VH-VL binders against S-adenosyl-L-methionine-dependent tRNA 4-demethylwyosine synthase (TYW1). Designs and how they scored, part 14

Target 1, 149 residues: S-adenosyl-L-methionine-dependent tRNA 4-demethylwyosine synthase (TYW1), of Arabidopsis thaliana (Mouse-ear cress) (q8rxn5r50to198)
Amino acid sequence: GKIFFISQTGTAKALAQRLHELCASNDIAFDIVDPHSYEPEDLPKETLVLFIASTWDGGKPPKNGEFLVNWLGESAEDFRVGSLLLSDCKFAVFGVGSRAYGESYNAVAKELSSRMIGLGGLEMIPVGEGDVDDGELDRAFQDWCDGVI

## First folded at step 4 (VH-VL)

Design p4 (framework fv_tezepelumab)
Fold by ESMFold2-Fast, scan of step 4:
Structure p4 (fold): chain C 149 residues (1-149), chain A 121 residues (1-121), chain B 108 residues (1-108)
Amino acid sequence: as target 1 above (149 residues)
Amino acid sequence: QMQLVESGGGVVQPGRSLRLSCAASGFTFRNYGMHWVRQAPGKGLEWVAVISYDGSNKHYADSVKGRFTITRDNSKNTLNLQMNSLRAEDTAVYYCAKDYRWFGKGAFDIWGQGTMVTVSS
Amino acid sequence: SYVLTQPPSVSVAPGQTARITCGGNNIGSKSVHWYQQKPGQAPVLVVYYDSDRPSWIPERFSGSNSGNTATLTISRGEAGDEADYYCQVWDSSSYHVVFGGGTKLTVL
C-alpha cells in the first residue's frame, strides 16, 4: 500500500512516518509517498492508499499535493473517465487543520475523500479530522489509525 | 489452517425459506469482508452477496435482491445467508468465501467446500 | 451491467503453454483474479491482482492485464491443470462482483 502526505509545515509528514512505523510493528508494509513525485495516472493501479493531508488558508492544499488534488477534481468531472477509474482502490483520509479556519476546516481532506469516492474508490472509514490547535491531534490521529489497522 | 465450513443446505419447496451458515476458523474473521457465491449444477460461478468486515455495508446480486439477506456475527465467527421466497433457479451449491481485504476487492483467497441447496416440488 | 467474456474451452498439449483470455471494457483499470475449479471441488485462487500468485501455486501460472483483455498463462501444461478457469473483477460502480463464464482447459 501507499501513504501520501500533503504537508506544508511537516506535521502531516511526521504523522505519515508514525503511521508507517505503526503498520510495520503490525507486519504491514507501506511506502511513504510525496505526491509531488507521484504520477496520478498510476492511481488506478493502487489497491490501498492512505492520505494524511493538511489544509491551510483558503482551504487550499500545500504545494506538494496541489497537482494530485487538482487532477482528482478534473478526473471526477470528466465523462470519459467515469466512476470506474479507482474501482479497485480502497482508501482512507486523515486531515490536519484548525477549527479557527471555520468552513475551511480540513477542506483538503474532505475534498480528497469526495473526489476519491466520485471516481469509484471505496472509503474504509470516515475522514479523520485533526485540529492542530486543540491539544487533541494525537488522540484523533490514534483513533483514526485504530480504524485503519 | 484457514477454513470455512458451510451448513444448512437441503431440499426445499418453491416459495419456502432456508438459512445457510458458514463457520470460520484460522484467521481473524472480524477483519475481512465475506461473500456468498453459488454454482448451479453444470454451470459457472455466480456471485450472490457481500458483507463488509463490520456488517455496515451489504450488496446483493440483482437476481436475489429483496429475497436474500446476508448477516454476520463476529463474536461467533459466523457468516449467514437467509434465503426467502426460493425459486427453482436458486438451486445451486452455495460457497462462502473470504475477501482478501476487509471490503470490495473480490479476491477470494479462502473458500468453503459448499453446501447444496435444491429447490424442487 | 459489467460483463466478462471468456472462451468456453481451450486445449493444450502436455508441456506447451495455455493462454486463457478474459475480455472486459477497460478491464486494464481493474484488478483481475483467477480461479481454478476441478470437478466436485471448491474453486482455488491461482492468480490475484492481475499477476500475483499465492505461495502454494506453481510459478508456471502467471497473469497479465491491460486495455480490454486480461490473460491467464499456464506454461508447461500438465494433466493436473485440467479444470475450469474463471476470471473475476469487482465493479465499484454497481458494488458487484463479476465472474467470467469460465473456460474449460483440456490437456491432450
Scores: ipSAE 0.000, ipTM 0.494, lowest interface PAE 16.1, mean pLDDT 86

Design p5 (framework fv_tezepelumab)
Fold by ESMFold2-Fast, scan of step 4:
Structure p5 (fold): chain C 149 residues (1-149), chain A 121 residues (1-121), chain B 108 residues (1-108)
Amino acid sequence: as target 1 above (149 residues)
Amino acid sequence: QMQLVESGGGVVQPGRSLRLSCAASGFTFRNYGMHWVRQAPGKGLEWVAVISYDGSNKHYADSVKGRFTITRDNSKNTLNLQMNSLRAEDTAVYYCARDTRYWYKGAFDIWGQGTMVTVSS
Amino acid sequence: SYVLTQPPSVSVAPGQTARITCGGNNIGSKSVHWYQQKPGQAPVLVVYYDSDRPSWIPERFSGSNSGNTATLTISRGEAGDEADYYCQVWDSSSDHVVFGGGTKLTVL
């Protein structure tokens, strides 16, 4: 399987590395993937993907995730694609955000989940929501990891 | 076996500098946030500073901000604390401690034995 | 600055349950960690993330955290449990680690 990190400052990337090591310690092999280097048209070939996604001000994804997030949005709204594109894909999403952004809190993670479901993906657990400002980010992340491992 | 060993403590006069080091072994040092915690004789634990796994983020207690500098060398598995402008209230045993997380918001699951810093006279 | 309040001392008879509290404003929204320190020794993590226990710590140690109070519970107290106990949180508003003042546990 694949762990995608959508990260501006490195927090989501660091969490992806931690998740990768937790999986490895349980004999589960995952590849850590930068979405900027990934072809979104290959997503239907995946059977298990995990996303750790930061949200920037205004609900926007960091640059390395922009193309993937936009592609998923366009595909979900394209009537020709259908709701079965990702029917073989199990997934889960963890958001890294700040409640200081109000309505945009973890908007990228929530959008990823919604679009993956709309394209037929099977969500393994609800979107995890971490807040970098509340001192609970590590607990929220560990709770989410326990759900996907 | 996972271990942290502090060194560099000693007796120093007020206004002087001292550099503490912490040698890590038995785990992948570069994957963990690291802390310095101190304890004055007969007193409780006081947090001093933290550095993220890659050295990109650092935080300091207000009492030491501007005087102490935390650094790490992942190629040598070493954590350092440069202490400048030392004051009598900096007298304490200094512990290095490993964060359970990659940056700095977790528990401290591995502690060194501590090194004594005395600022007097 | 965020403050954690612990009672300075707690006494129990052998075999009885000791409860050490850690008070803090909305501490239930934070993750609380607990450390045991014996004279001349470095602290040892005994409970982390409110209620989890490291594999090297006996099941007699447990924790809880809700509202304004976190509690470390040590059941079937033993002479070897005599130590100072400290609670700890990360305060996101200041980007600081905060320790409680410590509680000395005495076996009667």
Scores: ipSAE 0.000, ipTM 0.502, lowest interface PAE 16.4, mean pLDDT 86

Design p6 (framework fv_tezepelumab)
Fold by ESMFold2-Fast, scan of step 4:
Structure p6 (fold): chain C 149 residues (1-149), chain A 121 residues (1-121), chain B 108 residues (1-108)
Amino acid sequence: as target 1 above (149 residues)
Amino acid sequence: QMQLVESGGGVVQPGRSLRLSCAASGFTFRNYGMHWVRQAPGKGLEWVAVISYDGSNKYYADSVKGRFTITRDNSKNTLNLQMNSLRAEDTAVYYCAREGKWYHTDAFDIWGQGTMVTVSS
Amino acid sequence: SYVLTQPPSVSVAPGQTARITCGGNNIGSKSVHWYQQKPGQAPVLVVYYDSDRPSWIPERFSGSNSGNTATLTISRGEAGDEADYYCQVWDSSSDHVVFGGGTKLTVL
């Protein structure tokens, strides 16, 4: 499987690495992937993908994830009815953001989940939400990881 | 009020060691990645190292890799930089900086005032 | 290693627009952040993620990023804008933060 981190910082990558180590300790192999170096057209070939996604101001994705998120949006509009593009793909999403953003809180993570479902993907657990300004970010991430594994 | 306060700077001879500390207050330190950035007198900003929010991930500039070690203590809201085998080229003001609050980005929205390290014989 | 190139100095007349460039290979695919540094002070974030501003920064500061060049634009320049300006990116391929060499803005 693949773990995508959508953030140009070390923090989201660190969360991806922690998830990767947890999976490895349970004999589950994953590759940590920067979406900037990934061809979105290959997504239908994946059977298991995990997303760790930041949301920037205005509810927009970090640049390293922009092409993938836009591709999913375009594909969902083209194949929303009767399409099974990602029907073989199981996935889960963890978002990191801030509640101070209001309706933009974890908007990228929520958009990823919605688009993946719209294209036939199977969501393993509900979108996880971590608030960077909340003392509970680590607990929220750990709870989500426990649900995935 | 969010603050970062560096300490531990001073004058040190080449080949010796020095430990810098950065005390964080006014925000939930354990949720943020932290960086060290330095600036030699009259020169530009040079990135030194980063540590992830939980300490599991660390990256270093090539010029300091193998000599400097970045650590953090989330229970004490403290970031540290252990500097070994110091060279004249390490002479600089050292700033600690926080990764962006809302973006989970490499943008540094909070900076300390800096602490001066002079490597001189 | 990834390199960002800035002009060492830029001059602007009061009330006119200053443009400070930051050159980098395919920099348009990266998020660019800009810092202002006045003598004896720590840097201050003025533009992040190419074009966004912290709420405490005046609207006359703006940014753009496309192709091989990012630009910090300061409209209606004033004496208080005189400072060194640095661009910055995260290079995901090396896991390094990269700063430009800095540009001294003089308001004459």
Scores: ipSAE 0.006, ipTM 0.613, lowest interface PAE 11.0, mean pLDDT 84

Design p7 (framework fv_tezepelumab)
Fold by ESMFold2-Fast, scan of step 4:
Structure p7 (fold): chain C 149 residues (1-149), chain A 121 residues (1-121), chain B 108 residues (1-108)
Amino acid sequence: as target 1 above (149 residues)
Amino acid sequence: QMQLVESGGGVVQPGRSLRLSCAASGFTFSNYGMHWVRQAPGKGLEWVAVISYDGSNKHYADSVKGRFTITRDNSKNTLNLQMNSLRAEDTAVYYCARDSRWLYKGAFDIWGQGTMVTVSS
Amino acid sequence: SYVLTQPPSVSVAPGQTARITCGGNNIGSKSVHWYQQKPGQAPVLVVYYDSDRPSWIPERFSGSNSGNTATLTISRGEAGDEADYYCQVWDSSSDHVVFGGGTKLTVL
């Protein structure tokens, strides 16, 4: 499997590293992947992907995830692709955001989940939502990890 | 073995028209976006036009808008470029290239050998 | 309109590392692809999506992209690497493909 981090300040990347360590301690091997260096057309070949995604002000993804998020949107709009493109892919998404941004709170994570589902992906657990401003990020992340592992 | 073969190039006078074709083989042509890229003698690569896998989306370089038309025939595995109102500055080798994406926003992973278009008096 | 800037030429001694830059405003937010073109031949994709290589391209070709500069790195330069190199992006704001002006690599 693969753990993708979409990160502006490094929080999502640090959580991806922590998840990788948790998986390894349970004898599960994952690769940590920067989506910027990943070919999205290879996504249909994946059987298990985990996303840890930050949301920028205005609901936009950090630059390293922009291409992947846009590719998923374009693929979801293609009638030829349909709902079977990612039918072999199990996935889960954890969002890193701030409630101070209201409507945009974890928008990237929610968008990733919606597009993955639209393309046939199987969501293992609901989108996890962490808030960097309230001090409960670690609990939210651990709860999400317990649901995934 | 994936291949693109261009044809239709030649010498034409300014103001006339020419139609280029690109024959695809070795892959499912209808699954990919396709591009035309040109290169004037001794100059760099210049993008000309793109067409999506189904022909519903097309984009053109500003220098050719209104004069060139990109089309495709998926039943014949063929990409076409209709070039009208040709100018001396359209003189170039024209390459057919496959987009690595099924839409049209990726790398160009397969290129044809090119066909020369010379617009001269 | 979006513009990519490359140096016109770069020279490298055999066995040394060549670096070819591609400058663009906030190019690190875009995916950069690199093409090699030898005289009389069609371009060949050598690096795509910033740092990936097609399976037929040797590992001494690599790429990076951050901030305002993308770089194609060719280690252990060989005479056969002499060619023109072009960077390329898709500009989503204009729906246009943009190529750099090209860099002539000479192996002396």
Scores: ipSAE 0.000, ipTM 0.492, lowest interface PAE 18.2, mean pLDDT 86

Design p8 (framework fv_tezepelumab)
Fold by ESMFold2-Fast, scan of step 4:
Structure p8 (fold): chain C 149 residues (1-149), chain A 122 residues (1-122), chain B 108 residues (1-108)
Amino acid sequence: as target 1 above (149 residues)
Amino acid sequence: QMQLVESGGGVVQPGRSLRLSCAASGFTFRNYGMHWVRQAPGKGLEWVAVISYDGSNKHYADSVKGRFTITRDNSKNTLNLQMNSLRAEDTAVYYCARDYSGWFGKGAFDIWGQGTMVTVSS
Amino acid sequence: SYVLTQPPSVSVAPGQTARITCGGNNIGSKSVHWYQQKPGQAPVLVVYYDSDRPSWIPERFSGSNSGNTATLTISRGEAGDEADYYCQVWDSSSDHVVFGGGTKLTVL
């Protein structure tokens, strides 16, 4: 499987590394992947994908995730692409955001989940929502990890 | 409403020590990496040090490494800079700044204090 | 050690576009942030993560970053834009924040 981190500052990447360690301790092999270096056209070949995604002000993904997020959005809206593109792909998403962003809180993580479902992906657990401002990010992340592994 | 207020600046002789403090209010201090940035009179911005959200990671500019120590007290919403073995070239306005990116302090500085002047002179 | 190079001064006529460059080896692979500083004041973030703009900053401010050069663009320049401008990156190889030397923008 693959763990994608969408982060410029390193928070989502650090969480991805912690998730990788948890999965390895349960005999599950994952590769940590920067989406910027990944070909989105290969996503239908994946059977297990985990996303840890930050959301910036205005609901924007960090730059390393822009191409993947946009590709998923375009594929979900393209009538030539069937709703079964990702039917063999199980996935889960954890968002890293701030409630101070209001309605954009964890918008990227929610968008990823919605697009993956729309393309036939099987969501293993509801989107996890972490808030960097409430002091509970580690607890939210651990709860999500317990649901995934 | 989000504010950073520096204090502790003053005039000090070379070789002496000085401790700067930065009081944060209006945001959840413990969730953000914090920086010290200085500016000598008439000169540009020079980064001094960073501390992660929990205090476990710290980095320093080469010019201050071994002499300055950055610390934080999340229970009091306070950032500190202990400056030892002060030199004339440490004379500057010292700003504390919040890292927009969150806990590791590797992003943009979206909130700045007003600055506190440190003068190292004999 | 990683170095960011800015021109020391840039002049622009009122209503015209000012461009302030920030040169760095493979800077396009890094995230560039820009600060405006007026005399006697603390710096103010004007562009972050190459091209994003805080909501309190006028739309005339924009940024780009590719290859070895990042650029801050100020459209329809006005007297209130006169200030020193600094670019900034995080250099992961040294674990240092790096600032450019600053550019004085004059509107004449």
Scores: ipSAE 0.005, ipTM 0.514, lowest interface PAE 14.7, mean pLDDT 85

Design p9 (framework fv_tezepelumab)
Fold by ESMFold2-Fast, scan of step 4:
Structure p9 (fold): chain C 149 residues (1-149), chain A 122 residues (1-122), chain B 108 residues (1-108)
Amino acid sequence: as target 1 above (149 residues)
Amino acid sequence: QMQLVESGGGVVQPGRSLRLSCAASGFTFRNYGMHWVRQAPGKGLEWVAVISYDGSNKHYADSVKGRFTITRDNSKNTLNLQMNSLRAEDTAVYYCARDKGSWYRTGAFDIWGQGTMVTVSS
Amino acid sequence: SYVLTQPPSVSVAPGQTARITCGGNNIGSKSVHWYQQKPGQAPVLVVYYDSDRPSWIPERFSGSNSGNTATLTISRGEAGDEADYYCQVWDSSSDHVVFGGGTKLTVL
């Protein structure tokens, strides 16, 4: 399986590294993947993907995830693309955001989840939502990890 | 194998200084916040200080603020505690501990050193 | 200054369940961690974030936290469980880590 990180300040990347270490300590093999270096057309070949995604001000994804997020959006809105594109893909999403951003709080993570579901992906657990400003980011992340592992 | 090893403890007179060090191995030290925790003979655990993963944020227990300084050197995987103006009540075993998942705030302490004894003689 | 209160000692018969409490004002709004310490040894994390367990800790150890009381529960008590147990929180109002005074568990 693959752990994708969508990260601007490094927080989502650091969490992806911690998740990878936690999985490895339980003998579960995952590859950490930068979406910028990944071909989205290969996503239908994946059987298990985990996303850890930051949201910038205005609900925008960090640049390393922009192409993947846009590709999922285009595919989900194209009526010629069947709702079975990602039917073999199990996934889960953890968002890293700040409630100070108001309605855009964890918008990228929510967008990823919605688009994956729209393309036939099986969501293993609800979107996890972390807030970098509330002192409970690590707790929220650990709760999400416990649901996935 | 994840390990923390403290050093620098010893016997010192009141008013003097000691510098404790903690050598980390087996994990990516620069990714974790680090703490010092002490325990006086026959007493409970008392938190001393914390330093964030990059060294930019530090907090101290009221009993040591202004006297102790926590620092780290990520290039050497080392945590330090400079203890100035030592008092009899600073006598304790000093443990360094890794913050399990916290980058900016305290979390659970999942790795502990074996401790180094500091005795401040009257 | 935030304070955590633990009973000084708790006794349990072999095979029975021990419960160690940690009292604190509105502690249910905080994340509680628990440590086991045997004589001459460093503390060992046994429960973190109220109810999670490190992979190296037996399933007999569990935790809960609500209102003004957090509880460490050790089922099927064994002689090897004899130790001092400490609860711990981060107090965001003071930016301090706070430990409870510790509870000596005796299995007899």
Scores: ipSAE 0.000, ipTM 0.495, lowest interface PAE 15.9, mean pLDDT 85

Design q10 (framework fv_tezepelumab)
Fold by ESMFold2-Fast, scan of step 4:
Structure q10 (fold): chain C 149 residues (1-149), chain A 124 residues (1-124), chain B 108 residues (1-108)
Amino acid sequence: as target 1 above (149 residues)
Amino acid sequence: QMQLVESGGGVVQPGRSLRLSCAASGFTFSRYGMHWVRQAPGKGLEWVAVISYDGSKKHYADSVKGRFTITRDNSKNTLNLQMNSLRAEDTAVYYCARGLKYSGSYYTDAFDIWGQGTMVTVSS
Amino acid sequence: SYVLTQPPSVSVAPGQTARITCGGNNIGSKNVHWYQQKPGQAPVLVVYDDSDRPSWIPERFSGSNSGNTATLTISRGEAGDEADYYCQVWDSSSDLVVFGGGTKLTVL
C-alpha cells in the first residue's frame, strides 16, 4: 500500500512516518510517497492508499500535493472518466489543519475524500480531522490509525 | 473555464506553408492527447492528426501524412500544426480538440472540448 | 476503408421524437459518439460511448448501438435542436477516426 503526505511545515510528513512505523511493527508494508514524485494516472492501479494532508491559508494544499489534488478534481468533474475509475482502491484520509482557518478547516483532506469517493474509491473510515492548535492532534491521529490498522 | 483558441489561418497559394496554433486554458493541458479536425466549406468533419500528452507519439490521416506535422509545447499550453505543400483540398476550417485523458490514451476517439476554428483557404 | 452512413436529412414535428441513424459494418462492436453542430459554431458532444450523455446535455438526447446501426434519439423535439448531427467512431483496423457524412435535423 502507499502513504501519501501533503505537507508544508513537515507535520503531515512526520505523521506519515509515524504511521509507517506503526504499520511496520504490525508486519504491514507501506511505501511513503511524496505526491510530487507520483504519477496520478497510476492511482487506479493502487488497492490501498492512505493520505495525510495539510490545509493552509485559503484551503489550499501544500505545493507537493497541488498537482495530485488538482488531478483528482479534474477527473471527478470529467464526465468521460466515469464514477468507477478508482473502484479497486481502498483509501482513508487524515487532515492536518487549524480551526483558526474557519470554513477552510481541513479543506484539502475533505476534498481528497470527496473526490476519491466520487471516482469510486472505497473509504475505509471517515476523514480524520486534526487541529494543530487544540492540543488533541496526537489523539485524533491515533484514533484514525486505529481505524485503518 | 476550459477553452481552446485556434489562430494562424489565412489565405495561401498552393504549394506554400502555414502554421496553426491552439492555445489551451482552464485544464491541465499536459495530461491530454490533442487532435486536429477540419471541415471544408459545406462539407463534413474530417480528422487530421493526434499527438500524445507528452508529445512522444503522433498519427496522421493518410491525406496529410508527410506534409503536416503536429507538435505541442506543454510549458506554454500550446498545440501546433505545421502545414507544408498545401493543396486546394486542404481548404477548411481547422479545429483543435481535446482527447480523453484516462490512462494517458491519446487514441481516445471522443472529443469533449473544441476550439472555435480557424479558416485556411488554399487558392491562387 | 471504414464508412459511416447517415441520412442527409431528417424532419420532426415539435414535441415528437427524432431518430438519426448511423450505419456501419458491425458498428455495434465499436464506440459511437455524436456531435451537434449549429451554423457558424464548433461541434458539441451530445452522446459518447454509444449511450452516455454529458451532464450538460438534456436527457431528451439518448443513443443506442447494436449490429450494423447506431441511433441518436432526440425526444420531445424543439426548435433549438435544429442542427447538423455527426456520428463518429475510431476504426482500429485502419487507425483512423471516421465521421459520418452528417444529418441535417429540421423541426417543422
Scores: ipSAE 0.000, ipTM 0.549, lowest interface PAE 11.8, mean pLDDT 87

